# Miniprotein binders against q5jf28, part 4

Target 1, 318 residues: q5jf28
Amino acid sequence: MERERLIKTVEAILRGAGYRVARLDLKGSCFDLVASRLFLLLFIKATVNIDTITEEQAEDLKRLAKFFKASPLIVGLRSKSGELEEGVVYERFGIYALRPETLYDALLNNELPAVFAERGGLYVRINGELLRELREKHGYSVNELAQLLGVSRKSLLNYERGEQAVSLDVAIQLEEIFDEALAEPIDILRAKVEADLNVKPETPLEREVFERLKKLGLGLVKVKKAPFNAISTEDDIRLLTGIDERKTRSTIKRAEMVAEVGRIVNSGGVFILEKTKAEVVSEVPLIPKESLEEVKDADELIELIDKLKKEIKEKLFS

## First folded at step 16 (miniprotein)

Design x5
Fold by ESMFold2, look of step 17:
Structure x5 (fold): chain B 318 residues (1-318), chain A 120 residues (1-120)
Amino acid sequence: as target 1 above (318 residues)
Amino acid sequence: DPELREARDLLEQAIELLHEAVRLLQEALRTGDSSLLEEAADLLTEALHIVQEAIELAQSTGSDDRAIRRLRFAWMLMRLAILIAREAMETGDPELVELALTLLEWAYEMIQEALEILSK
């Protein structure tokens, strides 16, 4: 199976569920799709074998998800151990990974997964308080239920206190015994992730541009594997910020992708180039780095960006 | 097993409907005639129900799980293709027609692989 078919399948799932979607065409990017619906935002990396995602890609995906308060996801078909199972959540680098069918069920059937893979097999987290209530209502002692399930008394107490997940086999037995839903779904749409946002510039030009942006009062979240180099931010300002030496076909394609991503994440875009004349590509200004010396702060930079966009639109209509 | 033979016959019928739906989508791209998208979606809806029935029959016979997984994946791809074709009709976007064709090509391959497994 080809990765392109997988990316298109994920796009179709998202569209079918009513999401606005931007699909990237950038080799090595930390995400292939970004999608929004209502107050949900997803960044998705699609890869046939989930073990091929690199640590660098995963860390950038988590940085974007943390900054934008989005849920990162890996969608794939297999791992180094074999085929992924439908309805099972895997994890790589702290990011949930799952099959397209599992995503389909979550988004189109409103059926979140509950089973996760971990060392030793498949597990389910259960509502421990409800388990205790059901056990008592059915007249089981802790020891009686533990014996029926084939687990230790200590394990059963841990289940009731919410301190330990149960094996899939035990979860099935509990449903059979009590005829009640005890499984806690995994909220793949609102995953929490940890990320180190302190990443150093990759080139002297990046360092110079970052220093100038900081002098204007902008904070920076650097990423390595995206169509932009950083997110420039101050209060309510958010700019997907690209950096290149000069305008190339690659620069134009990246600006187009930045525009598409920006519409989904409600952020502006800008490219800072060492050598260029000021212009606009797909609503994204391309400005020379010297323009950063002509403004005093972030507000004036935004004013310059807005002025350039307005001037270009007026010429198109005249 | 009569039920397994019936499942295979249903899948062959679904493939014929799928081929016709693909022809309609390709013609819609060439001509710009969006009414062909609705006709394709109708054929795919019929094929979708046929595939679901075949899955249920194959499951009842205890058939190879590899075949069942492929058929479920094909079912999902066909359902998505129906949704995407309808979006293409509403928006007029030919890229969505191309997307639907990509999904159907993969669905066809999955059904064929399942048939091979079920015929061993």
Scores: ipSAE 0.891, ipTM 0.961, lowest interface PAE 0.4, mean pLDDT 91
Fold by OpenDDE base, look of step 16:
Structure x5 (fold): chain B 318 residues (1-318), chain A 120 residues (1-120)
Amino acid sequence: as target 1 above (318 residues)
Amino acid sequence: DPELREARDLLEQAIELLHEAVRLLQEALRTGDSSLLEEAADLLTEALHIVQEAIELAQSTGSDDRAIRRLRFAWMLMRLAILIAREAMETGDPELVELALTLLEWAYEMIQEALEILSK
């Protein structure tokens, strides 16, 4: 119940901010929402406790974010240490984590958070050049200002160089002394993350399909915790690629989710099965793996996908 | 504290408006009457102002931060419910009405918890 309310709240925030949103009902997925507005793309994991995200989920979330040039976010209410605070950015596995209110302020009020939590304290990044200019303008020596703040000379010099984050208490004192905002906002909507895109296939079938898709000229990004198994790519072609042994109820549901995600990330979808007849589910073709032997390149694969989509539309209207 | 009492009275009024808005949204789901969505959004707008005033009073009295946090969260949920209800008026999507109802249910719970804290 609480998780579903959280997901719905995040959906409402995104919708209220004018994003196109797809919500996923997939347990264990690395994201629960994908949202797009103009040049911003967000992959969001919604979890009541942010410490429940697994490293595998985080790696896939970062991988998706890196591939699609999106920002990954975790939205939650609490951690192992307690309730999350509003206006505070947390981090798990190199992904920003925040409360719904913090996301609301960022998206609807254009108020980015400046405070981040690290090692049980609250910190701010400050404009070190501005700090130096203000110090000099007010006639403080490094020693005088450091003494006034109760920090070391070395710490103050590190602040002025931007080499060290400032404790929230010291940041407040600085803003009081200079009557000027020094806190640098954290752009949670344009988070840059690193991820390994060269993940190996896990199953024999995935290996076979990956080798065949590579022979067709496609690059492959393996994803473990999504409704699809990989992203297949060549130039402007991007296919959310599911791989299953057989058509199951899970295959159908994942194909539906792939269609929804595909609309947000401007990508097609395909499922490659070890055993199936060619069919289409929610505009997503299900094709036998043998069909990959009948095509020569990625363009012919796209033509096959488009042909299958067209043939079904004609059957539904006939 | 008179200000704390006033804050509680305001929150009770906001709860009444929330209940009526929820009733209207439920009726809109049943009947398909989009005019009820507008009426619900108006009631929620009034309730939103009342909750804001209650937050300000609670802050001025140095009330428990846990209550204030819950009220701020409720305020956000109510604001979102207004936006979603208005979108539902435009689209006719009943899933958006259900979304708004979910938000308001949670807002109600948060206000109730805040009232319990402010009553101690």
Scores: ipSAE 0.880, ipTM 0.957, lowest interface PAE 0.5, mean pLDDT 93

## First folded at step 17 (miniprotein)

Design y6
Fold by OpenDDE base, look of step 18:
Structure y6 (fold): chain B 318 residues (1-318), chain A 120 residues (1-120)
Amino acid sequence: as target 1 above (318 residues)
Amino acid sequence: DPELREARDLLEQAIELLHEAVRLLQEALRTGDSSLLEEAADLLTEALHIVQEAIELAQSTGSDDRAIRRLRFAWMLMRLAILIAREAMETGDPELVELALTLLQWAYDMIQEALEILSK
C-alpha cells in the first residue's frame, strides 16, 4: 500500500508539472516512472526506503540515464537511519535520492534543493569566489572569519576554492554574516552520472541475438532490470529490445511497457524471440530471431519493423 | 492553548471537506459526471486554505514538527489532487480520478496523524 501511494504521488507530481509520464508495473525494475517535458527526461525509482535499491538496479538506472541523457532519481520517504528530510538531497550509488516534497518544490515551484546529506551531516556547496569577495569586502582576514565560524583556516580556504562543502550550520552563519545567499542549488533535474555501457549478455539467446544485431551495425547497451533486455542503437535509430525464448504473458506485458516507455524516450521497441510468429503487441513487433538473418543492416531491420506495424494497423481498421 | 485548539478545529473542518470531496470523486467514477470533479476541486481548494491556516497556527505555537511535516505533506497531496481532478475533467480519464482518490486518502491519513500529535 505505501509503495503504491508513493508511486502515485510521484506520478501526480510529474503530471502536475506538465510532464508526459509512463508508469511501469514491473517488480524489480530499476525505474518505476519515466517522464519527459521539453528537454528534461527523468528516470525515477520510487521506493519507501531508499536503502532497498540494489547496486544492480542503481547501475542499470545510471546506464539508462547516461544513454538517454536523462537524470536518474530515487524518490523515497525514509532510509535506514530514519525519515528523509524535506529539501535535502541524499545519495545512493551516485544517484540523488529525495522526498516527494523536494521533487514537488523542484518541479512545481522551481525551487531546487541546496542541502545534501553526507556521513550523517547536512552540507551545502557554496560559491567559493563569492565567499572570498564578501570576506574581502567586509574586511575579514581568513583567520578572523575562520575563527568567527569556528572552522580551521584550511577549511575556509577550501570553501573559497570550492574544494570542500560547508556544513549547513556554517552556511547559515555565513549567510547571516553577509546577508547574501551563498548556497548553490543542486540540479537534481540534470544530474550527470557515470555508468558502464559495456555490459555483456547473460544468456545464450541474448549472446546470439547481440552477435546478430552487432553484425547489422547496431551498438548494444545491455539492461538487466527493465522491461527490455537491451537498447539497440545506430545513429538516430534507438530500439528498446526485448529478448525472450517464447511468447508469454510476461512478454506481452513487457512489450506494452516498452511501448509506453518508447513514447516518452522517443524510441521504437522490438522483441526478438527464439520461437514466435511475427506479430505486434501495442505497436511493438514480436519477431523470430530468424528474421534477423533476412535483413542485411539496421535500416532493413527498421523497415521490417515499420512494415509489421503498418500491416497490423491496416488489419485493425479493415 | 487557544491557537492550538483553533488549529485542531480547522483540521477537523478540512477533514469534513475532504470526505465530501472523496464522495464526489467516487460518484464521478460511478456516473461519469465531470461536474462532480469541479465541485470536488472547489471543496479541496477550500480545504487547502484551511490546512494552510492550521499549519501557520501550529508553527506559531511551536507545535511538534512531526505534526507540521504531516500537514505540509497533506497540503501537497491535496494540491496535487486538485490538479489531477482538473486534468480528469479535461481528459475524462477515470484513472486520474482514482489517482486523486489515492492522494486524498493519504492526505486524510496525514491530517489524522497530525491531529493525534497536536492533541497530546
Scores: ipSAE 0.867, ipTM 0.952, lowest interface PAE 0.5, mean pLDDT 93
Fold by ESMFold2, look of step 18:
Structure y6 (fold): chain B 318 residues (1-318), chain A 120 residues (1-120)
Amino acid sequence: as target 1 above (318 residues)
Amino acid sequence: DPELREARDLLEQAIELLHEAVRLLQEALRTGDSSLLEEAADLLTEALHIVQEAIELAQSTGSDDRAIRRLRFAWMLMRLAILIAREAMETGDPELVELALTLLQWAYDMIQEALEILSK
């Protein structure tokens, strides 16, 4: 129940800040929330203990964030080491992790965090050029300031060159000495992440469907821990693409989630099944894999999808 | 300590307002009466100011940081619940009412835990 409360709190923060939000209920998913506002897009994994995120989840979260030009975030309350601190940014698998209060401050108070946790304690990145200017203006040599701060001369030079973060204690001392803000905020809303977008199909059915989609001119980005199996893409076309052998209750739930995510990320959805009759669930077509042989290219696939959506709409209103 | 007693009394008042706001939200969910959402938001706004005052008193007495952190978290949850209740009024979406109720239950639990800490 604590995880459910956390996910709902994160949703409320996002809504309160004016974001459009999709909240997912999918066990093992790489994200629980996706949200957009203006030019910002966030994929968020909410987990009470941030150390429970798996490498597969983290890689898929980064993969989605890289593809959609979004910022991935982990929001949590604790780690294996204890409670997370407000205003401190942690990192797991290259993804920023933080408390809900820190997200609240960033989005509702426009106060980005500046402190991050690393081996050895809490650190701040500072404006090294400004530090050098302030030191010179106040008449300190590098050695004099280093002695005042209790750091090595080498460390101070690294701070000024932007090559090393300072401890939180040193950052506080610097701001006391110079009476100036030196801390650089951490841009949790536009984090850039590295991810390998080339992941191979997991099953023979996926392999077959991917090959057919490639023949149509679509590129594919495979994901493992999402309500869809891949993103199919060509120029301006983006399809959150699910693959199943047959329609089950799970398939229907995933299609509903794909529709919700697609609304936020401005992407269509489709499920391709080994055996099915063509139908539409929540604006997401479910089609048999043979339908991919009936179209010549990506444009014709989109036309088929649009046609199916129009046909079900006409039936509902006839 | 008179200031600590005052902080605890304020928190007990906030709990009473939270309980009534929860009742109003539950009734709004059953009846669809959006005026109950507005009334709940007003009670929560009052409770929010009371919790803020209690936080300031507890801080001035040097109270246990664990209690203060819980009260700040509750404050955030209550502010969010106010915002969500207003969105529910504007949209008519009953899921937003349920969201606000979840936030308030957590806020209630945090205030109760803070009271327990402050009573030791």
Scores: ipSAE 0.883, ipTM 0.959, lowest interface PAE 0.4, mean pLDDT 91

Design y7
Fold by OpenDDE base, fold request of step 21:
Structure y7 (fold): chain B 318 residues (1-318), chain A 120 residues (1-120)
Amino acid sequence: as target 1 above (318 residues)
Amino acid sequence: DPELREARDLLEQAIELLHEAVRLLQEALRTGDSSLLEEAADLLTEALHIVQEAIELAQSTGSDDRAIRRLRFAWMLMRLAIIIAREAMETGDPELVELALTLLEWAYEMIQEALEILSK
């Protein structure tokens, strides 16, 4: 109940900000929402306690974000240490984590958070050049201002160089002394993350399918915690690729989710099965792995996918 | 404290408006009457202003920050419900009405918890 309400709240924030949103009902997924507006793409994990995200989920979330040039976010209410504060950016596994209110302010009010939590304290990054200019303008020496703030001369010089974050208390004092905003906003909407894109397939069937897709010229990015098993890519071709042994209720649900995600990330979808008849679920083809032997390259695979989509539309309307 | 009493009275008024808005949204789901969504959005807009005033009063009295945080969260949920209800009017999507209802149910819970804190 609480998790579902949180996901719906995040969906509402994104919709209210004019994003196109896909919500996933997939337990254990590295993301619960994907959202797009103009040049912004967000992958969001919604979790009541931000410390419940696993390292594996975080790595997959970063992998998706890196691949799609998106920002990953964790949205939650609390941590192991207590309730999250509004306007504060937290971090888990190199991913920004924040409350729904902080996301609301960023998306609807265009107010990016400036405060971040590190090592049990609150900090701000300041414009060090502006701090220096203001110090000089007001006639303070480095020693005088450092003494007034209760910091070392070295710390103040590090602040002016932008080499050290300032405690929230010292940042407030600086803004009070100079009557000017010094805090640098944290661009949570354009976070750049690093991830390993070279993850190996986990199952014998995934290995076989990956080898075949590679022979067609496709690059493959394995994803563990998503409705798809990989992203297949060649130049402008992007396919959210599911891999299953047999068609199950889970296969159908994942294909539906792949269709929704695909619309947001401008990508096609395909499921490759060890044993199936060719069919289409929510505009996502389910194809037998043997069909990969009938195509020569990635373009012929796309043509096959498009043909299957058309043939089933014709059968549904005939 | 007179101001704290006023804040509680305002929150009780906001709850009444929320209940009426929820009723209208539920009726809109049942009937498909989009005019009820507009009426609900208007009531929620009034309730939103009342909750804002209650927050300001609670802040001025130095009330428990836990209550204030819950009220701010409720305010956000109500604001989102207004936006979503108006989108539902334009699209005719019943899932958006259900979304708005979910937000308002949570807003109600947050206001109730805030009232309980402010009453101690």
Scores: ipSAE 0.870, ipTM 0.954, lowest interface PAE 0.5, mean pLDDT 93
Fold by OpenDDE base, last read:
Structure y7 (fold): chain B 318 residues (1-318), chain A 120 residues (1-120)
Amino acid sequence: as target 1 above (318 residues)
Amino acid sequence: DPELREARDLLEQAIELLHEAVRLLQEALRTGDSSLLEEAADLLTEALHIVQEAIELAQSTGSDDRAIRRLRFAWMLMRLAIIIAREAMETGDPELVELALTLLEWAYEMIQEALEILSK
């Protein structure tokens, strides 16, 4: 109940901000929502407790975000330490985590959060050059201002260099002294994350499919915690690839999700199965692995996918 | 505290408006009458202003921050429900009406919890 409400709330925030949204009902997925508006793409994991995200989920979320040039976000209500605060950016595994209200303010009010939580304290980044200019303008020495703030001379010099984050309390004092905003906003919508893209296939079938597609000129990166099993690495070929032994109810549901995600991230979808008849589910072809032997290159594979989509549309409307 | 009493009275009024808006949204889902979505959005807009006033009163009295946070969350949910209900009116998508209902159910719970805190 609470998780579903949270996901729906995040969906509403994204929709209210004019994003195109796909919601995934996939337990254990590294993301629950994907959203696009103009040049912004978001992959969002919605978790009531942000400390429930696994490292594996976070790695896949960062991988997807890096690949699609998206921002990864965790949206939640609480942590192990208590409720999350509004307007505060948290971090888990190098991913920004925030409350729904913080996302609302950022998307609907154009108010980016400036406060972040680190090691049990609240901090801000400040414009260090502006701090120096204001200090000099008001006639304070480094020692005088440091003493007034209750900080060391070294700390104040580090603030002016932008080398050290400022505690929220000290930031408030600085803004009060100078009557000017010093806190730098955190661009949660354009988060840059590091991700390992060198993830290998796990199953024998995945290995076979990866090897075959690589021979066709289509590189793949394994994704563990998504409706799809891999993403294409080629810039010209955006393909979300599912890989299953057999067609199951899970295959169908994941294909539907891949179609929805694909619309948001401007990517095609395909499922490659050990054994299946060629069919299409929600505009996503399910093809036998043997079909990969019939094509010469990646372009012919895309042509095959597009042909299958057309043939089924014609059969459904004929 | 008179201001705290006023805040509670405002929240009770907001709950009444929320109940009526929810009823209208449910009826819109049942009938497909999009005019009920507009009426619901208008009631929610009134309720939103009332909740805002209640937040301001609760803040001025130094009330429990837990109540204020719940009311702010409820306010956000109500604001979103208005946006979503209006989009539903334009698109005719019943899933958006269901989304708005989910938001309002949670908003109601948050207001009730806030009222309980403010009544202690």
Scores: ipSAE 0.875, ipTM 0.956, lowest interface PAE 0.5, mean pLDDT 92
Fold by OpenDDE base, last read:
Structure y7 (fold): chain B 318 residues (1-318), chain A 120 residues (1-120)
Amino acid sequence: as target 1 above (318 residues)
Amino acid sequence: DPELREARDLLEQAIELLHEAVRLLQEALRTGDSSLLEEAADLLTEALHIVQEAIELAQSTGSDDRAIRRLRFAWMLMRLAIIIAREAMETGDPELVELALTLLEWAYEMIQEALEILSK
């Protein structure tokens, strides 16, 4: 109940901000929502407790974000330490984590958060050059201002160099002294993350399929915690690729999710199975792995996918 | 505290408006009558103003931050429900009405919890 309400709330925030949204009903996925508006793309993990995200999920979330040039986000209510604060940015595995209210303010009010949590305290980044200019303008020495703030001379010099974040209490005092906003906003919508895109296939079938797709000219990005097993890519071609031994109810549900995600990230979908008849589920072809032997390159694979989509559309309307 | 009593009375009024808005949204789902979505959005707009006033009163009295945080969260949920209900009027998508209902159910719970805190 609580997780579902949280996902629906995040969906509503994204919709209210004019994003196109796909919601995933997939437990254990590295993301629960994907959303697009203009040049912004978001992959969002919604979890009541932000400390429940696994490293593997976070790695896949960062991998997707890096590949699609998206921002990854965690939206939650609490941590192991207690409730999350509104207007505060947290971090898990190099991913920003925040409350729904903080996302609401950023998307609907254009108010980016400036406060972040680190090591059990609240901090802000300040413009160190501006701090120096204001200090000099008001006639304070480094020692005088450091004493007024209750900080060391070394700390104040580190603030002015931008080498050290300022505690929230000291930031408030600085803003009161100078009557000027010094806190730098955190652009949670354009987070740059590092990820390894060179993850190996896990199963013998994935290895076989990866080798065949590589022979067709496709690059492959393995994803573990998504409705698809990989992204297949060549130039402008992007395919959310499922790999299963056989068609199951899980295969069908994942194909439906791949269709929805594909619409948001402007990507096709395909499932490659060890044993299946060629079929289409929610505009996503399910093809036997042997079909990869019938095509010479990635373009012929796309033609095969498009042909299958067309043939089934014709059968449904016939 | 008279201001705290006023805040509680306002929250009780907001709950009544929320109940009526929920009833209208449920009826809209049942009948497909989109005019009920507009009426629900109007009631929610009134309730939103009442919750805002209650927050301001609770803040002015130095009330428990746990109550204020719940009310702010409820306010956000109600604001979102208004936006979603209006989108449902334009699109005719019943899933949006269900989404609005989910938001309002949670808003109701948050207001009730806030009332319980403000009554101690």
Scores: ipSAE 0.881, ipTM 0.957, lowest interface PAE 0.5, mean pLDDT 93
Fold by ESMFold2, fold request of step 21:
Structure y7 (fold): chain B 318 residues (1-318), chain A 120 residues (1-120)
Amino acid sequence: as target 1 above (318 residues)
Amino acid sequence: DPELREARDLLEQAIELLHEAVRLLQEALRTGDSSLLEEAADLLTEALHIVQEAIELAQSTGSDDRAIRRLRFAWMLMRLAIIIAREAMETGDPELVELALTLLEWAYEMIQEALEILSK
């Protein structure tokens, strides 16, 4: 219950900030929300305890963020070590993690966080050149300011050179001494992450479908923890691609989620099934794998998808 | 402590406004009457100001930080519920009314937990 409430709170924050939002209801997914506004795209995993995200979920979240040029985020309330603090950015698997209040401030008050958690405590990156200018303007030697702050001369020089983050306590002292903002904000909305986009198919059917899609000229980015199995891509074409043996209740629910995600990330959707009659669920075609032999390239696949969507929609409402 | 007693009294007041706003949202779901959404948002706006005043009083007494954190979280949830209720009014989407109700249920629990902490 608390996780469901957290997901809904994050959705409300995103909506309040003017984002288009898709919310997923899929246990084990690498994300619970995807949201877009202008040039910003966010993939968000909401978890009460941020230490419960699995490595597979985190790698897929980073994979999606890298592919879509989005910022991944974990939103939570606690860690193994206790409650998360408002305004503090944590990190798990290279993904920023923070409280909903911190997201609220960033999106609704335009107040990006500046404090991050590392081994040893809370830290802030500061504008080192401005620090040096302020120190000199106020007549402090390096030794004098270091002594005031209770840090070594070497540390102060590293701060001024931009080579070392400052503890939160020292950052507070600096702003008290100079009465100027020195903290550099953390841009949680444009985080860059690294991920390997090459993941092997999990099943023989996936392998077969991937090979057929490659023959059409599509590249594949496999994911394990999403409502789709891969992203099929060529030039301007992007398809959130599901793969199943047969249509099941799970297939239908995943297709509905693919449709919602696709609207946010401006991508089409398709499910390739080993055994099925061609049909459409929520604007997402479910087609038999043999249909891939009936088209010669990615453009023809898109045309088939669009034709099926229009034909089924007209039949349903005639 | 007179200020702490005043903070608790304000929170009880906010809870009553919150209950009435929840009733209005539930009725709006049953009837489809969008004017009830606006009335709920107005009550929540009043409750929001009352919660903010209670937070300031609790802070001035050096009250347990756990209570203050819960009240700040409740404040955010109520603010979001106001925004979502107004979006529901403009779009007619009953799922947004359900979303607002979920936020308010959590806000209520946070205020009640804060009251328990402040009463010991």
Scores: ipSAE 0.888, ipTM 0.960, lowest interface PAE 0.4, mean pLDDT 91

